# Designs tried in a protein design chat: VHH binders against EARP-interacting protein 1 (eipr-1). Part 31

Target 1, 362 residues: EARP-interacting protein 1 (eipr-1), of Caenorhabditis elegans (q9u1q0)
Amino acid sequence: MSECLMFGMDCEARCMTSMTADEENICFLVGTNNIKNDKNQVNKLFMDPEASRLMSKTFRHPAGEVRAIAAHPTKSTILATCTADFSSLGGTHSITIWNIEEDKRTLETVSRLPTEQVMSCLEWEPNSMKCAAMTPFRPEIQLLNMENGPEIVQNLKIPLENEEDEMFSATWSPHHDGNMLGVTGGRTAWCIDCRTDNEYLKIRDAHIHRTISMDFNPNLQHVIATCGDDGYVRIWDTRSTSSALTSLHPHAHWVWSVRFHPVHDQLLLTGGSDASVVLSCAQSVSSEQQIEFRDDEEEEEDDDLVEKLQDGQLERIDEHEDSVYACAWSSADPWTFASLSYDGRMIVSNVSRKHKYALMQL
Key: E = the ipSAE of ESMFold2; O = the ipSAE of OpenDDE; V2 = 0.75 times the mean of E and O plus 0.25 times the DockQ between their complexes.

## First folded at step 21 (VHH; framework vhh_etentamig_d1)

Design f1 (from i5 with K106E; at its last look DockQ between E and O 0.05; V2 from the best seeds 0.00; counts 0 for: pae O 12.7 > 2, unsure alone 64.7 < 65, placed apart)
Fold by OpenDDE, look of step 21:
Structure f1 (fold): chain B 362 residues (1-362), chain A 122 residues (1-122)
Amino acid sequence: as target 1 above (362 residues)
Amino acid sequence: EVQLLESGGGLVQPGGSLRLSCAASGFTVSSYGMSWVRQAPGKGPEWVSYISGSGGSTYYADSVKGRFTISRDNSKNTLYLQMNSLRAEDTAVYYCAKGSRDEFLEGYFDYRGQGTLVTVSS
């Protein structure tokens, strides 16, 4: 059983991100989404290495609800949020860049872009000052330049299959030099080239019900994973999408998040509305499997039957009591991951030693 | 303070019509998806209808599809449910709530009002 650390926030929360700029400390940012403006906050959760406990620094978020949160890729003191402020009649929405004042426990507004609608997804491209912003209610992704404040530089039209379809996610590819965006809406997954606004890939009916999230394999440029309301995680070859390479069924209900391990691409982290977090193995479609097949064609000899991890569930975290809205791998420790449930419970977990050693062939 | 106030309920004959209203205060209804839910005597809560924050998407339970219409007036910050061709089985306390069907099923509704009673009887 993986060791789990828990922290409970006082408010509901739906968005979480790893602090990618901090490579030394296991840190996550969480935003709350209370309709009462004054109650909203950003929490910086970090592991105390000496005490093996989860610590929290709370910052007031004066712009209302945090509907999405993104960490600056290289600056640990900068974050961006999609905001919903109901202090005035009609409410106001924005994408806001904040400076974290740790000593004062405040967020200072650096720059703000008012938005017509609430944005529910904000993804910062790791190698640039670009962000992708998405609202469920428009078939469009906004690309923003964040260098001098949020500025819309491009609007990507998403050709949803039905008018009633909603947008669910946007995710940057770690490949293609920051020019490829994965998008899910309705029951469809797209890969869109931002340079041409063309769909590079379209997977219709990727799931029986809604396709909620997707991620790119960090090691294989042609491999993506999707998850959806059918409880499945499907892994696809972008070169041939007539059928999935493999399907996993880690959840009994909706899967709302899927994340490849940043290094060991046979591992996938998922969170779902069944209040569970699952670590799955997809060894059969991983980069390691492909390498082994190539090597086995050449080297006949040493049958050292290294017990390869089997496809399927490796670990399950069941300590959440509500739907898991977000999960993320730590940028500081590849064997640590976090999950967030609606009730504001955050759990930080470690991959079990057993599985770690199996993966490392130790 | 966040408040939802439902109104428009009453006694109606089968085949009749009612229009329910939900006046919201403390937040903007157009910023969120809103739902109507109902609870009949002796039954659990049932999701009835949903309208997206943009108002561009509407969804209905199969039991009310074609008979009920959800709408919103942003200027009044009010949610509506037009109920036509009412049936005895529509008898329930109707609530407006912030959230989608999925959120309802998961128990994630942030706020709901006190409800308004709709009685369909001959």
Scores: ipSAE 0.000, ipTM 0.273, lowest interface PAE 12.7, mean pLDDT 90
Fold by ESMFold2, look of step 21:
Structure f1 (fold): chain B 362 residues (1-362), chain A 122 residues (1-122)
Amino acid sequence: as target 1 above (362 residues)
Amino acid sequence: EVQLLESGGGLVQPGGSLRLSCAASGFTVSSYGMSWVRQAPGKGPEWVSYISGSGGSTYYADSVKGRFTISRDNSKNTLYLQMNSLRAEDTAVYYCAKGSRDEFLEGYFDYRGQGTLVTVSS
């Protein structure tokens, strides 16, 4: 049993991100997609370590629905959203950079880029002013420079295999100096070098019908995880893509989000349409397992007092009542993570002490 | 395998009422949010209403808010739509589906049933 802190919003929500610029607090941002245009909010959810209490601040989002949210990498008062405003005929859409106005409890526009389509993905590269934006219905990724407001600087074309296929996600690689983007669409996962439009690596048929999300192993540059509509999480070596290194089946239905732990790469966090959040272990394909298999004739590694984690499910959170669309690790505390379900329930959870202790010894 | 079976449609006068049912199977129905979607003749599909897995949260399209009520009976794996104060523009084939309005708008919806026809006419 893990201790969970819960926050419920008055409306539907789909997008969440960690606020990495705030090193003092465990902090997450959640955006709503309420059908009533003037009711949308960004909720700043944080825990003061001394308070043992989930704190929330609600900020009015005056540009309609929040379809995606991204935190500024170094300024905790700046965030960006992909907006959908249906108050006028035909709707209006944008990528907008906001300043958080704490006293007025609203978001002040810093800059805005109108978009022709509603964008459903916005991923800020953590070490630069680059963002990736995407809509499910066009086979392209828009690369943005956010330095002086959002500006499209490049379009990456994605060679979808079928006309019916849709785009699902994008995430930045930590290994390529901000130049590699992981992308999922149709049944395929792509690793795309943003410097060269036509050079890519791909994993075809990663999942039965839809490869919904992916993430990069933080310690092993050729290892990725994918998740999809078959309830599986698969771990791949991008140099040998004919079969997965391992497959985990944590969910009974669609898996919407998969995230490696940012340090302990044997840990994977997933959320799915079965209303569950699962913490899984892939020890056998982790960076710690590579150390274990080294040709080392010295007996330095014979400490038998350490519990070794096994592949498979470590912890399961069943406190959600709806599809879990987003999961994120905290940047302030490596043992804290959050999850968000469509009904607006946000849950903040901790890795259990047993598993935390085992990982600290690896 | 997911199975969805809609029923309860028919002909009704403006201002009248109908209750639609959807029998669902092939998954743990109580763990998933469910929606009603409708498609009028010659038009694209339109999301109508959503209910969370436990039934605690409901959402409605502006065109039906205040007139339609979504509910579910998880012991019977059944989804309902109570439609009151019906108007001619409510004429459509109604489908149930697993998923939210957001999933519908982004094209992730899966409707496996035949739907049930509702006709509102004088």
Scores: ipSAE 0.022, ipTM 0.553, lowest interface PAE 7.5, mean pLDDT 84
ESMFold2 (binder alone), look of step 21: mean pLDDT 79; pTM 0.808

Design f2 (from f1 with T28K; at its last look DockQ between E and O 0.05; V2 from the best seeds 0.00; counts 0 for: pae E 11.6 > 2, placed apart)
Fold by OpenDDE, look of step 21:
Structure f2 (fold): chain B 362 residues (1-362), chain A 122 residues (1-122)
Amino acid sequence: as target 1 above (362 residues)
Amino acid sequence: EVQLLESGGGLVQPGGSLRLSCAASGFKVSSYGMSWVRQAPGKGPEWVSYISGSGGSTYYADSVKGRFTISRDNSKNTLYLQMNSLRAEDTAVYYCAKGSRDEFLEGYFDYRGQGTLVTVSS
């Protein structure tokens, strides 16, 4: 069993992100979402390399609930949150950029964009100053320029299949130079070209029930993964979406998040409402499999039966007691990942040595 | 301070109608998905209805579908539940809550009021 480190926050939480700007330390940001304004905070969780323990720095979040959190791609002291403030009559919502004052344990407001409705998704494009913001209640994605404060530069209309459908997620493609956005709503997944505002891809009924999250394969431009209420993870070829390339069933209930491993695209991390985190293998549809098929035409059958990892579940984390709302790979260590459950429990885990070695063919 | 105040409950005969109100303070009901939930004597809580923040989406439990209507008045910052064709099995304390059905099922409502009692009896 992989060693798991646990940290319990004081409040409920739903959003977490890896600190991508810190490539040396395993760090995550977590935001709490308590309706009592003064209780809300951002926690910086980091692993102490010397003590192999999880440490936390807590920052008061004066703008109320943190509904979404995004780390600046290159600046470790900057973060953005979608906020819900209940301190005033009627409440207020915003997208706010913060400067982290570590010594003072405070967040300083850099800039703020008021929003009419609560935003539940905020995704910072890793190579630009663009963010995608989404609310479940509107069939649109707001693209923001974050350079001089959050500024709406584009509204992407999402053609939901049904009027009753809700939006669930937005995710940047690591491909297409920051111009492709994956979106889920209802039972549908989209890839939208932000330059043209056109639908590049549409997968209707990607899942039997709601399609909740999606991610792009980091190595294969034409491969995406979706997850949903049916407990499945499905991997698709964007060139032919009539059927999934493969389907995995890692969860017994709703799957809230799916994330490709940033390097080893045969690995997928998922979290779900069954309070579990699952590391799955999809070797058969990975970049490594495709390469092997190409190379096997030329190279002689050297019988060294390197036991290839089979498709399916590799590892399961069951230490959460509530629904897992977020999971993320560490930007600093490709073999480390974090998960967050609603009760504020964060677990940092490592891929087992067994699987690590199998993947590395060591 | 955030507050939800339910009202409109009472005794009604089978087949009758009631309109429940939930006055919200401290936040805008139009900014959040809101639900009605109920708890009958001796039973666990049951999700009843949901309206999206935009108001464009409404959902109902199968047990109340076609009989109940959820709505809101943004100007009054109030959530409503129109209950028609009431049945004995609708007897319960009704609560308004900030959150969706899914959040309810997971036990993760953000806020819930004190409730109003609805009794359906001949």
Scores: ipSAE 0.017, ipTM 0.360, lowest interface PAE 7.7, mean pLDDT 90
Fold by ESMFold2, look of step 21:
Structure f2 (fold): chain B 362 residues (1-362), chain A 122 residues (1-122)
Amino acid sequence: as target 1 above (362 residues)
Amino acid sequence: EVQLLESGGGLVQPGGSLRLSCAASGFKVSSYGMSWVRQAPGKGPEWVSYISGSGGSTYYADSVKGRFTISRDNSKNTLYLQMNSLRAEDTAVYYCAKGSRDEFLEGYFDYRGQGTLVTVSS
């Protein structure tokens, strides 16, 4: 059974990231998106050191709504947000790098790039100062150098099939030295080589109306997962895109987030508008060597072992009461993950012991 | 195709009232966030009000709060803006706008109609 811990905010929220620079402590950052500028905040969520409880620190976000949040890859005191600030006539929007002032419980501006559009996606490449940003209204990705503040260095064009379609997400590939970006928009997913603006691979019609998110398999260079508004998660070989390698149907409504486990690539974490979080297994298309069966399996429930061996749902968390917009694996503990629903509820969960043991090599 | 048709603008005296309408086709107004945006001559667009797709929550710019009311009639697929206590600074072309299905896009629009002119003068 899944064991979970809950924390509730009083604000609507859609974006969450793990604190990737902190490999010692389970820690997540959550940004709120209430249109009232004086209500928005970034919450730092972490585990209590002596008891299994979620704790939080609240930092006022003085630039309005947090439309996207990204953690600095090596500095745990630095984060970036895409901001929508409607406190002035006409509104102002930006990509802002902040320093976390723990003692004052405030975010101090390090640098800011004003933008004409609200950027709704911000993805920091984990091994560099490169960052990708986009707005849902333009079929383009802005590539940024974050070294001396946000600076646009490249603009990638995306060939949307329909002008009314929206862009949804961007995700860096771990396999191409920070040179490949996965992008979703309309019904399509793209893999784009950022060194050239005209080299891309696409997976057409990945989902019925909207391909909402994607992620790269951490171990298999040509394998990706997509999710969409049809409740499906599909796994693809980018070298042969005419059909999915496998399709999973974990949700009864839109799937907003799909994330491979960072090591055990048979595990996929998803969250959806059915208010559920699902841990799924795609063993048949994974890279991992199967863990040998234990002796004395007869003394334990055989259904648990059979579930570990089969594609499909491993664990389901039904403790949310609103759409789950974001899921993330912890950077500090490979078996811990978090989920965020629109009503501001955070849940931190662990992979069950039976599934954890099935994945470990003896 | 998505189409938005604004109407109900005109000339009014300060302190007067107007109700703007936005007839929508090609989508359900109840399923999306919807906004009113205005543009005074020679100025950039200014967000006026928003009604969310889910929950029907309403939001207003400080300059219009307490005077304007956004609403919709799902049976007529129509968005409304009731404007009371009008002031000279409310003079603008008013547009309705379809938001995205993603609530992260509040305060932005990618599609708007031709607009309806509201002129407030003595």
Scores: ipSAE 0.000, ipTM 0.308, lowest interface PAE 11.6, mean pLDDT 82
ESMFold2 (binder alone), look of step 21: mean pLDDT 81; pTM 0.829

Design f3 (from f2 with F104Y; at its last look DockQ between E and O 0.25; V2 from the best seeds 0.00; counts 0 for: pae E 9.9 > 2)
Fold by OpenDDE, look of step 21:
Structure f3 (fold): chain B 362 residues (1-362), chain A 122 residues (1-122)
Amino acid sequence: as target 1 above (362 residues)
Amino acid sequence: EVQLLESGGGLVQPGGSLRLSCAASGFKVSSYGMSWVRQAPGKGPEWVSYISGSGGSTYYADSVKGRFTISRDNSKNTLYLQMNSLRAEDTAVYYCAKGSRDEYLEGYFDYRGQGTLVTVSS
């Protein structure tokens, strides 16, 4: 059984990110989304290495609800949020960069960009000062330069199939030097080259219902995963998208998040509206499988039946009591991941020893 | 400036009816999807109902389906929620909001009013 640590926040929350700048400590940032404007906060969750317990540092978020949160790639004291402030009779929105004052337990505004609409997705490109921001209600992705404060540098138009379709996610490709963005909207997944504003890839009807999230395989440049309302995770070859390479069905309801393991690309983490988190294996379409096919042409069948992990569910976390909006792998420990449910419950889990050893062929 | 002003809340007995109003300013309600959301004491916010900008589509949470009706008057730039067969569980602050029509997007609206309290009690 995987070790599971739980932390309950005081408010509802839907956005979480790993602190990529901290490679030594298992840390996550969570933003709350509560109707009570003044109660909203950013929580820094971190594992105490000595006590094997989950600790929290809470910071007031004075700009209202946190609708999205992104960690600075290299600075552990900097974060950005998409904000919704309803202290007035209407509401104001922004993308705000904050400095974390740990001693004071406050967030200090570094810079702020007012936005016309609420943003629900903010993705910081890990190797640059670029962010992608998205709103569900506009067929557009805003690219921002974050170096001197959030500045819109490009607007990517997304050709949604229907006018009523919503936008759901934006994700940076790790392979294209920060120039490729994966986007989901309606039932469609796109890969867009930011340099040309051209559609590199379009997968129509990637799912029977909405396509909610996508991720790039970290090891294979031509492999992506999508998830959606049909409960499926589908893995695609971008070179041929007429059909998925494989389909997994890890959830009984909507799948809202899919994340490849950063190193072991046969592992996928998913969260869904069924209040579950699932660790799945897609060995058959992983980089490891491809290598084996290449090597098996030369190496004699040494019969050492290393029980290869089979495609399908490896682990399930059912301790959430509400829909899981976010899941993330730890940047500090590749065998640790976190999940966040709507009710503000965060769970930090470890890949089981059994599966870890199986993957490492130990 | 965008404003949303809710009214019509109050105390009502179980089985009773209320009509909530949301007067919008700074934008046309007919141009955007509009929602009612509610927050009960000790609970998180819950999406209640949605009407599309065209008015051609309406959606309801399962908890209120068949009992609540969302509508709008374009001439008055006002959104309405007719609430029938009210139950104790319907006790909440009700908010008018621009956007958000399903569970996934719940709470992802651009603008929201200050809310009106509905109390269902015998």
Scores: ipSAE 0.462, ipTM 0.792, lowest interface PAE 1.2, mean pLDDT 91
Fold by ESMFold2, look of step 21:
Structure f3 (fold): chain B 362 residues (1-362), chain A 122 residues (1-122)
Amino acid sequence: as target 1 above (362 residues)
Amino acid sequence: EVQLLESGGGLVQPGGSLRLSCAASGFKVSSYGMSWVRQAPGKGPEWVSYISGSGGSTYYADSVKGRFTISRDNSKNTLYLQMNSLRAEDTAVYYCAKGSRDEYLEGYFDYRGQGTLVTVSS
């Protein structure tokens, strides 16, 4: 149904982000983390919305492995990475802000914060200079001000119940003026208000052993999605966390990434260890389901040819051959998305015309 | 606090054998993926071997497969690397690292030790 464009990298990669500041072109950034290769890079993958060809530019990353990558929200030449550099004995690690040097095909350091631990997550709040960083090994989130270089301004302690549990992800809420983080670790998801030390919401036992990722519904401020090692995606009302609003089972193995569509919140994009990418519909708990059609009731009764999408799988992309660790929607074209598998394969896909037209009529 | 202490390195002739140890504290080695990584002088780090937490599945870099064996002793909370048929190219500082509890999170490692030097001199 959909056209898929592929790009293969020379080494392993796990982190990918959309270049949100470039709203004219479909553009993604991918960083390499192949421990077998001491020359790491950031690949800028791009096309215009009308192009049928995926293009790439490779930029040298001179600080070792790219363990996380975040794009500057308003400047398309600025990005940040979490770095792991083992060129000296014992290794060095950092959070570094880079300027993209197109002519030299390298990243030039703007500012650097050395870190004791390798950070595995770096999430730039889309409307500010706030950033969140974490490592899987410690139950804490470091909040950073990126305005004058990365500076730790707050440390949020996460109340993991078991020392054996790991942290998996962090995600900014779009509904709280940059003041709320969603965080996953162990079997739990948290929504944490960064303005206070003690106020958090938890969804305990969201998945069997591991709650791997989460995302916030862009239109419904109390609705989140979680995914985990049981192959499920669960949708929750944060005001009533005893049970999920609904559950979807898109994967036969661990689900590593879940993302709401940025506009049409009935769409969820997931990637998993079954090497698949799934586009799912959760219309029953979406903002479209809550729109009152009382004023248009006679029109809907007369419109017997209009069909609404139902909950469940819409599309499955099986072109990957390794675990899909990252998925992202394009900021330039709402119907384009990308996925990245550990073997370095990146796939850019479109929502099929059938489903696109059904949603645009809805 | 998680701590990792590597030992067992030394000088060996080509074709010789060594056993490296990594004593762990603050967590159970049986519950986590564990890896060995090495770094030769003036070169970047190279992943050597991985053992998963659940099930004990083992994986090796092509450069060492068939010569090196990763294992652990749960009663001593210790990770091992048995190195046989050593070559000059194996000369490096060897580090152990704590990973996650699953085999699909390779590349997410906590490197905290000083490492242990292995020198293979012809």
Scores: ipSAE 0.006, ipTM 0.374, lowest interface PAE 9.9, mean pLDDT 82
ESMFold2 (binder alone), look of step 21: mean pLDDT 80; pTM 0.816

